VH-VL binders against q0atu2. Designs and how they scored, part 378

Target 1, 119 residues: q0atu2
Amino acid sequence: MLDKKARIRTSREYRNVFEKGKRLSGRFLIIYYVENALDNNRFGFITNKKIGMAVIRNRIKRQLRAIVREYQGQVKNKHDIVLVARAGIGKSSFEGMEKDYIAIMKKAGLFARNANKID
Short names: E, the ipSAE of ESMFold2; O, the ipSAE of OpenDDE; V2, 0.75 times the mean of E and O plus 0.25 times the DockQ between their complexes.

## First folded at step 20 (VH-VL; framework fv_dusigitumab)

Design hh4 (at its last look DockQ between E and O 0.60; V2 from the best seeds 0.80)
Fold by ESMFold2, look of step 20:
Structure hh4 (fold): chain C 119 residues (1-119), chain A 122 residues (1-122), chain B 111 residues (1-111)
Amino acid sequence: as target 1 above (119 residues)
Amino acid sequence: QVQLVQSGAEVKKPGASVKVSCKASGYTFTSYDINWVRQATGQGLEWMGWMNPDSGDTGYAQKFQGRVTMTRNTSISTAYMELSSLRSEDTAVYYCARDSGYDSGNFYFDYWGQGTTVTVSS
Amino acid sequence: QSVLTQPPSVSAAPGQKVTISCSGSSSNIGADYVSWYQQLPGTAPKLLIYDNNKRPSGIPDRFSGSKSGTSATLGITGLQTGDEADYYCGTWDSSLSAGYVFGGGTKLTVL
């Protein structure tokens, strides 16, 4: 689970990202992102009813939270980032969601790779 | 069976624009981003940007920002790159290439078009 | 100049081995996977190595790749005259204007 500080919680916070932020789509995900005035990142997750039943939507949210947690150390600070699940995401595997997230975060320029990654 | 087939050679005058097409076949066109790469005669490869055929999203190399536009027509599985305000140094072979990002999370170009020569002169 | 540095040329006799280096930084090779492309004279580039050391189907195992720190190396053994080509490394760069970068290219001559 993301820390309370790393969570977008209010309607105003979500609205700010959607209205002021940039948008970038992958196969299964859309990200909206904007700089914030904090020292940390915050993440939000949206799965609307067109995705499927509540059980499916809750599973997808848990998977996306797990992916974000795994890579959060690589994300440039001071961003509010909302992940929106696309309608076809229910057919994706965890691996498929993960690779999609990595690709769109790289293309958005949101991964920081200075000093914290070794290959 | 993946194939990228580009439009034919172009000769342009300085200040004009050029639009190169890249028709994809053998895969789901909207599932992979198309990148554009150019190569001046006797020189190396220069990445120009990426375009997502599903959303129309783009990311351009800083050098080309403001002069390049990458688009598509999904009904005919075709990507386009348009370069405006042409100069002599834009003379190059322009390639489209499919990137692997959504399959692997890592970017590499697994399939390339045959290239389109654009000559900018007099 | 190119973000990734390669020697301008290398050469060796048929049957020998060569290596081609690719030197980058913490924002590119140090942070991401390296690919190599072969460009035969008059043709489009072709993917030769991806994910540092993997070969696509149809690429013979005498082509190999490796990466250490901020540098990558392409190895070619059993050189053939058909290997004469330009070779480019490439990777994602996460710096100011995130994007793909290529090395300057290395011309391989088989004597």
Scores: ipSAE 0.835, ipTM 0.916, lowest interface PAE 0.8, mean pLDDT 91
Fold by OpenDDE, look of step 20:
Structure hh4 (fold): chain C 119 residues (1-119), chain A 122 residues (1-122), chain B 111 residues (1-111)
Amino acid sequence: as target 1 above (119 residues)
Amino acid sequence: QVQLVQSGAEVKKPGASVKVSCKASGYTFTSYDINWVRQATGQGLEWMGWMNPDSGDTGYAQKFQGRVTMTRNTSISTAYMELSSLRSEDTAVYYCARDSGYDSGNFYFDYWGQGTTVTVSS
Amino acid sequence: QSVLTQPPSVSAAPGQKVTISCSGSSSNIGADYVSWYQQLPGTAPKLLIYDNNKRPSGIPDRFSGSKSGTSATLGITGLQTGDEADYYCGTWDSSLSAGYVFGGGTKLTVL
């Protein structure tokens, strides 16, 4: 799991990201991102009922957290980032989600992939 | 089979605008970004920007910020690139290219249009 | 001029091997995967190599790619007259303005 300090936890924090942040859409994900005044990044996750039943939503959230955690060290600092799962994500593989995350984060200028890592 | 077919050659005066189209076929248009790359005569490739046909999101190279607009019409699977305030230096062949970034997480252009020659001259 | 640096030209006789270098920085080649494009005279570019060393369908195995640090290399063995073209490297740059960047291109002449 993500460290406590790396999580967006309050409604106020989420609202701030949605209101002041930029938005980019990927195939399975939408990201909202805004600079923060911290020395670390914080991540939030939104999975709504359009994705499916609670068991599916929980699985997706768990998978997204795993992806974010894996690449956390490669994300440019001082950002609050909210990942919103799109409806079609339930049909995607973990790998598909991961690639989508990477692509969208690169487009946002938030992510620099480690050349030594395997895609 | 994946195909990108671009509009025909354009001749413009300095200060005018040009809008090049790129019609995609053979795949789900909204599933892949369209990028635009130009090439001046005898020069190298220059990336201009990307456009997400699903969301309409765009990202432009800094050089073209404020002067380029990338759009799409999803009903006809067509991407557009409009360049305004044309200068002689904008004379080039303009290419649309499909981006496989969402499939791999790594950006590369696997399919290209045939190119559109844009000539800017007085 | 170009963010990625390539030799302006290379040449070799048929059957020989040539290599084309592509030099970048930590924010592009050092941070992301490199792709290579072949552009025959008067034609649109064609994807030759992606993800540093992968070949799309239809690309013969005499074309190869590699990356190390902030540099990439395209290798062509068994050079053929039909290989005479311009070759461009490209990659995603994660600098202040994220975007794709190309090398300056290398003209390959088959002697």
Scores: ipSAE 0.893, ipTM 0.948, lowest interface PAE 0.6, mean pLDDT 94
ESMFold2 (binder alone), look of step 20: mean pLDDT 93; pTM 0.952

Design hh40 (at its last look DockQ between E and O 0.66; V2 from the best seeds 0.78)
Fold by OpenDDE, look of step 20:
Structure hh40 (fold): chain C 119 residues (1-119), chain A 122 residues (1-122), chain B 111 residues (1-111)
Amino acid sequence: as target 1 above (119 residues)
Amino acid sequence: QVQLVQSGAEVKKPGASVKVSCKASGYTFTSYDINWVRQATGQGLEWMGWMNPDSGDTGYAQKFQGRVTMTRNTSISTAYMELSSLRSEDTAVYYCARDSGYDSGEFYFDYWGQGTTVTVSS
Amino acid sequence: QSVLTQPPSVSAAPGQKVTISCSGSSSNIGANYVSWYQQLPGTAPKLLIYDNNKRPSGIPDRFSGSKSGTSATLGITGLQTGDEADYYCGTWDSGLSAGYVFGGGTKLTVL
């Protein structure tokens, strides 16, 4: 699991990202991202009932956390990033989610300049 | 079969704007980003930006920030690229291209329009 | 001028092998898959190679791609007169200004 300091945890923190951040949509994910005043990135995850039952939502959340954790070291620092799962994500494979995440993060310019090959 | 069909040649004066269209067919329009690439006569390819037909999200090359606008009409599967404040240096063939790198988390253009010649001259 | 560097021209006789290099940096080729495009005279570019070394349908296996570090290479064996064209490498740049970048292009002449 992500370190505590790498997690967006409060409603206030989430609101800040939604209100001040930029938004980009992928096939399965929407990301909201904004610069923070920290030396580290923080990630938030939102899975709503449109995705499916709680068991499915929890699975999706675990998968997204795994993806974020895997590529965490390649993300530019000083960002709060919220991942919102889109309705169709429940039908996606893990790999599909991963590629969507990668693509959208690349579009956002959130991967570090010195990032190594992702795949 | 996937096809991208662009609008016809344009002749513009400096300072004017040009809007090129790109009609897509043979696939789900909203499932693939449309990119725009231009090529001045005798020069190389220059990427201008991407547009997500589903969300309308865009990303422009820094060189064209403030001058380019990429839009779409999903009802007719058509992408648009508008370039304003035209200069002689903007004379080029403009291409729309479908981005199919999504499956790999990458970016590459597997289908291209036939190109639209835009001539800027006084 | 181009973010990716290619030789301006290469030439070879029919039947021979040619290679076209594409040099980038850690933020582009080093971090992303490379694609190659063929542009015949007076035509739109055509995807030749994607994901470093994959060929789209219809592209013969005499075209190959490879990537190592911050460089990529396009290989063409059994050179044919119809291969005379401009070739461009391209990839995503994950630098300060994210976006797609092309090489300067290489003109291939079949002698």
Scores: ipSAE 0.868, ipTM 0.943, lowest interface PAE 0.6, mean pLDDT 94
Fold by ESMFold2, look of step 20:
Structure hh40 (fold): chain C 119 residues (1-119), chain A 122 residues (1-122), chain B 111 residues (1-111)
Amino acid sequence: as target 1 above (119 residues)
Amino acid sequence: QVQLVQSGAEVKKPGASVKVSCKASGYTFTSYDINWVRQATGQGLEWMGWMNPDSGDTGYAQKFQGRVTMTRNTSISTAYMELSSLRSEDTAVYYCARDSGYDSGEFYFDYWGQGTTVTVSS
Amino acid sequence: QSVLTQPPSVSAAPGQKVTISCSGSSSNIGANYVSWYQQLPGTAPKLLIYDNNKRPSGIPDRFSGSKSGTSATLGITGLQTGDEADYYCGTWDSGLSAGYVFGGGTKLTVL
């Protein structure tokens, strides 16, 4: 299923994106992204202790996964993309995170012009 | 009240560089990207690129890739655009503009500087 | 980026209505919201319409916008001599060279 195959899982995979990829910051998110050798995209999510306690970090991860899933059909294939939550993300709304994601993904050139959304 | 105030007119020779400044006031400078747009005499608007004042990230139109550098000094809420290897075709009015992307996920320029005339002549 | 096509000029008498078209492609107007800018002679552009059909504060409601498919339209009613200006559509282009694109501009003459 695309959920599991669309995840970056290992520390090595994360390091590859951070070391080889491009970086682009929004208000609440930083994305790191690099082309991969697959036919699909993979997504990773990082929250650290400066975000808050574990319950807050886990909620933010769930919200970011939901946003990524909503727009996954618009993302150009063959990319590993890591979303890093910035310290101020806890003050944002879900809609604020979503708009931030859309803006930075467009500015990174990662949205395809005619991709269908996954509902 | 949001304002973008640009530096004064410049006259340059071919092969030189120019650096235009754009001082922002009336909002949180680091919360919005600054874009640069130019307009040659009697011509339309031409987008040059965006710059994120918080991170320093940039995205340049392909036409200007390798010749343009967009920077900022957050301590004085000022954005800069430097264009190198100037040619006569670079004679234009250069505008800075604030973009809305992080508020809406859609891009438009809600506030513009007054423009800076750059003349490139031999 | 991709060229947005506008008529070079339009004209109408004071008090009348005009529309200005903007034609693009699936990667720009088809994928993103459209904005319109007014440029009075010798001045900087000014945001007139955003998000296809919304007006910023201070823009009178005789200015309107719409979008259908890969085309957008600016409407102006109750024309005044002060409306003589160049009008530009603009949008994000999500193609290979992602970036912002403008139309070529339309000169409005109020006769």
Scores: ipSAE 0.785, ipTM 0.903, lowest interface PAE 1.0, mean pLDDT 91
ESMFold2 (binder alone), look of step 20: mean pLDDT 94; pTM 0.961

Design hh41 (at its last look DockQ between E and O 0.70; V2 from the best seeds 0.75)
Fold by ESMFold2, look of step 20:
Structure hh41 (fold): chain C 119 residues (1-119), chain A 122 residues (1-122), chain B 111 residues (1-111)
Amino acid sequence: as target 1 above (119 residues)
Amino acid sequence: QVQLVQSGAEVKKPGASVKVSCKASGYTFTSYDINWVRQATGQGLEWMGWMNPDSGDTGYAQKFQGRVTMTRNTSISTAYMELSSLRSEDTAVYYCARDSGYDSGEFYFDYWGQGTTVTVSS
Amino acid sequence: QSVLTQPPSVSAAPGQKVTISCSGSSSNIGANYVSWYQQLPGTAPKLLIYDNNKRPSGIPDRFSGSKSGTSATLGITGLQTGDEADYYCGTWDSSLGAGYVFGGGTKLTVL
């Protein structure tokens, strides 16, 4: 469970990441990320209506939150990070989403030493 | 059958630029990043950077920041690497390689182009 | 000089075995999976081992890989003359300027 301090909550906070942050795309995910003024990370999750119906979007969000929670201890601090689900994400497996996340987070330089890996 | 076919050898003067092409076939071009790796005569492999053909996103090795540009034309499944302000030390064979990172979460190069020799001489 | 350290050369007779070491740090081998590449004379590199110890289709099982701490090892048994090549380890490095790094290469001679 991400606690309240680790969540991006307001439209203003989301807009700041989109407007000032860097963007990096994987197969199923896009991340936007920017340094924040805190000592911790905050995460946001977006699934638009083109992903599917609400039950599908909620399932995807739950899966993404689980992935982020698993690796959060290895993410460099002081970042606001928004994960945007791409339209094709419904065709992926949990493992496929997880590998995509690991790859784009490494390419963004956001993972710290001794990162957990998929075996 | 996955194949990466590169453009032919180039001879350049110091200070010039070179642009090497890499045409992909046998897979969905936009599903895998293309990396560029070079090798000077009698030397080891040197990674230059990655490029995502779907988004156009890139990440360059620090050594090449400001001198390298990696691009693509998705309509012809072709990646490009351009290196500017050439020096004699840039004389090398330049390879494109397919990046498997999105399949595994770990980076390795499962398919390579045949290489393009770039010679920088006065 | 190379971020990952390999011996410059190694040799053994046909039918024998050889190992090639690759030494790195906590930011590369210690944090990421290792791959190995074979480069026959005059040719492009070829993937030999990925994910520390896995072989791509078409690579015979006499090629093996392992990783311990910040070091990796390529093993080759049943040496053949056709195995004479340069061998490179490679991995992601998560330190400043995150990117991919190769070892300096090891020339294998089959005597």
Scores: ipSAE 0.724, ipTM 0.897, lowest interface PAE 1.3, mean pLDDT 91
Fold by OpenDDE, look of step 20:
Structure hh41 (fold): chain C 119 residues (1-119), chain A 122 residues (1-122), chain B 111 residues (1-111)
Amino acid sequence: as target 1 above (119 residues)
Amino acid sequence: QVQLVQSGAEVKKPGASVKVSCKASGYTFTSYDINWVRQATGQGLEWMGWMNPDSGDTGYAQKFQGRVTMTRNTSISTAYMELSSLRSEDTAVYYCARDSGYDSGEFYFDYWGQGTTVTVSS
Amino acid sequence: QSVLTQPPSVSAAPGQKVTISCSGSSSNIGANYVSWYQQLPGTAPKLLIYDNNKRPSGIPDRFSGSKSGTSATLGITGLQTGDEADYYCGTWDSSLGAGYVFGGGTKLTVL
């Protein structure tokens, strides 16, 4: 799992991201992102019932956390980032999710300047 | 078959605006970003920005920030690029291009429009 | 001027092999896949190579791509007269406000 300090945990923190942050949509994900006053990034994850049953939602959440964790070191610092799973994500492979995440994060300019794709 | 068909040539005065259209067919329009690339006569390719036809999200090159607007009409699978405050330096062939890198987490343009010549002259 | 650097021109006789280099930085080629485009005279660019070394359908295997570090290379074997064109490398760059960047282009002349 992500470190505790790397997680958005409170409703207030989530609201802040939604209200003050920018939004970009991918095929399977929507990201909301805003600069924070910390030295680290924090990530939040939202899955709703449109995705499917709780078992599916939990699987998706685990997969997204895995993806974020894998590329965490390549993300520009001082950002709060919320990933919202879109309805179609349930039909996507892990690889598809990962590619979508990468693409949207690149569009957002959130990958570090020295970031390298992990292959 | 995937096709991008652009609007015809434009001749504009300095300070005017131009809006180029790009009609897509042969695929799901909302599934792929449309990028715009221009090429001045005898010069290289210059990326202008991307537009997500599904969400309407855009990302513009810094050079064109505040001067370019990329939009779409999903009902007719058409993307638009509007460039304002035209200058002579904006004289170029403008291309729309489909971004299929979206499927791979990368960026590359697999289908291109035929190009639209925009001439800016007094 | 271009973020990615290409030789302005290369030339070779039919049947020979040519290579076109594309030099970038850690924020573009170093971090992203490179694509190559062929532009025949008076035509729109055409995707030649994507994801460093993959060929779209219809592109013959005499075209190849490779990437190492912050540089990429396009290889063309069995050069044909029809290969005379401008070639551009391109990739994503995170340092310029997250945008796509092209090389300056290389004019290939078939002697």
Scores: ipSAE 0.809, ipTM 0.927, lowest interface PAE 0.7, mean pLDDT 94
ESMFold2 (binder alone), look of step 20: mean pLDDT 93; pTM 0.954

Design hh42 (at its last look DockQ between E and O 0.71; V2 from the best seeds 0.78)
Fold by OpenDDE, look of step 20:
Structure hh42 (fold): chain C 119 residues (1-119), chain A 122 residues (1-122), chain B 111 residues (1-111)
Amino acid sequence: as target 1 above (119 residues)
Amino acid sequence: QVQLVQSGAEVKKPGASVKVSCKASGYTFTSYDINWVRQATGQGLEWMGWMNPDSGDTGYAQKFQGRVTMTRNTSISTAYMELSSLRSEDTAVYYCARDSGYDSGEFYFDYWGQGTTVTVSS
Amino acid sequence: QSVLTQPPSVSAAPGQKVTISCSGSSSNIGANYVSWYQQLPGTAPKLLIYDNNKRPSGIPDRFSGSKSGTSATLGITGLQTGDEADYYCGTWDSDLSAGYVFGGGTKLTVL
């Protein structure tokens, strides 16, 4: 699981990302991202009722956290990033989510140049 | 049978704008980004940018920032690339290409349009 | 001029093997999958290799791709006259405001 310091937790923190951050949409995810004043990245996760029942939403959230954790070392530092699950994500595989995340993050330019090799 | 069919050749004066269309078929248009690549005569391929047909999000090469606009009409599965302030150096064949990045997490262009020749001359 | 460096030309006789190199940096080839495109004269580019070494449907196995460090290589065995074309490598670059980059292209001549 993500370290507590690597998590966006407060409504104010989320609001800041949504208001000041940039937005990019992928197939299954939307990311909002903004620079922060910290030495670490923070991640937030949003799954709404359009995704499905609570059990499904929780599963998706766990999967997204796992993906983020796996690639955390590749992400440029000093960013707050919120992942919003799109309605179609419930029908996607874990691998599909992962690839979508990678693609979006690359488009956003959020993967570090000297980060660990992704491929 | 994925197909990308582009609009016909264009002849423009310097300073004018050109808008090339790319009609997609054989797949869900909104599920794949459309990229634009151009190639001057006798030269190599040059990436211009990407456009997400679902969200309308775009990313342009720095060289074309402020001069290129990539849009789409989802109702007719058509992507557009508009290049303004045309110069003689913009004379090239312009290609639209489907990006399968969301399928792989890496970017590659698996289907290409036939190309649109844009000639800029005074 | 191109972000990725390719030899401008290579040549070989039919039936022989040829390799085309593509040299980049840690921000592009070093960090991302490489794709190769074949462009026959007067035609649009065609995807030849993706994800470093994968072939799309319809591409014969005499075409191969590999990647090591910041370089990639396209291999063509059993060279045929129909292989005479321009070949481009391409990949994502994390330093160019998240953009795709191509090599300068290699003209393959079948002798």
Scores: ipSAE 0.872, ipTM 0.942, lowest interface PAE 0.6, mean pLDDT 94
Fold by ESMFold2, look of step 20:
Structure hh42 (fold): chain C 119 residues (1-119), chain A 122 residues (1-122), chain B 111 residues (1-111)
Amino acid sequence: as target 1 above (119 residues)
Amino acid sequence: QVQLVQSGAEVKKPGASVKVSCKASGYTFTSYDINWVRQATGQGLEWMGWMNPDSGDTGYAQKFQGRVTMTRNTSISTAYMELSSLRSEDTAVYYCARDSGYDSGEFYFDYWGQGTTVTVSS
Amino acid sequence: QSVLTQPPSVSAAPGQKVTISCSGSSSNIGANYVSWYQQLPGTAPKLLIYDNNKRPSGIPDRFSGSKSGTSATLGITGLQTGDEADYYCGTWDSDLSAGYVFGGGTKLTVL
């Protein structure tokens, strides 16, 4: 869904976001975010065992990646952003996750003007 | 059914602080953010910030950063806005309002409190 | 000095139609849905239009909204004396410091 350059890949990269970044909570998601030194954004995704079995967790990750992909052109550049699924996310719809993501990204100030939705 | 009921009018001296309360009923308090909006006499609406009652997260308009604090007590479904270092230009009606962001991904204020008049004078 | 620009006043006779404009930018109206609020004298604002053109329950279809580019318009037909109020557009603004913005307000007089 995302280009390889737009993914947070290493444990160190994830830890940096959690330790140095800001945090905002929505109904189904928590985002952690921090400026990076790159010319692009990177995204990471975390689900825990409270979400459900591996099949369910993988489905949720795929849905979140699709949502991020669709809106990534609106995101301010030079940020590492980790989406953490909250325990109740399994009860949400794709539309519910999408609306939650849009709301928290706007409130975090991470959507920019002149950005385009990408697909 | 949804109601936001605010605390009564306040008169303050310059340099003091004020804390306005907003008690919510008729919905799940932690499911919607509370925003604060003020209106000076004969003037337009001015957005001050939002507060998430579930997490306690906030976002403040730049104009009020450093002077405003928005909090809540979830056990009594009540939001609070505190404005410090008051000046005469802070004389206004202060409203709490529920925002719809998590229902739609777009923000609008579907329910408003009745307003709290704050007067700052020597 | 409001971020969104509205005419300061409009007027029309009972039964007529009026429109109220709201002009913004790519970071607010251009990127986000617009809402309209009615404030009757001495009262709190009330949601009149949301998501550009939708009416909450209890708002008559005489009230309509539209958006084109970075501008939005509130339309009121069949004007009644009870429509005399201040009208505000509002939307999210993503520029520099994210936040909600209102227009400066438009006073509608029904003569």
Scores: ipSAE 0.724, ipTM 0.894, lowest interface PAE 1.3, mean pLDDT 91
ESMFold2 (binder alone), look of step 20: mean pLDDT 93; pTM 0.952

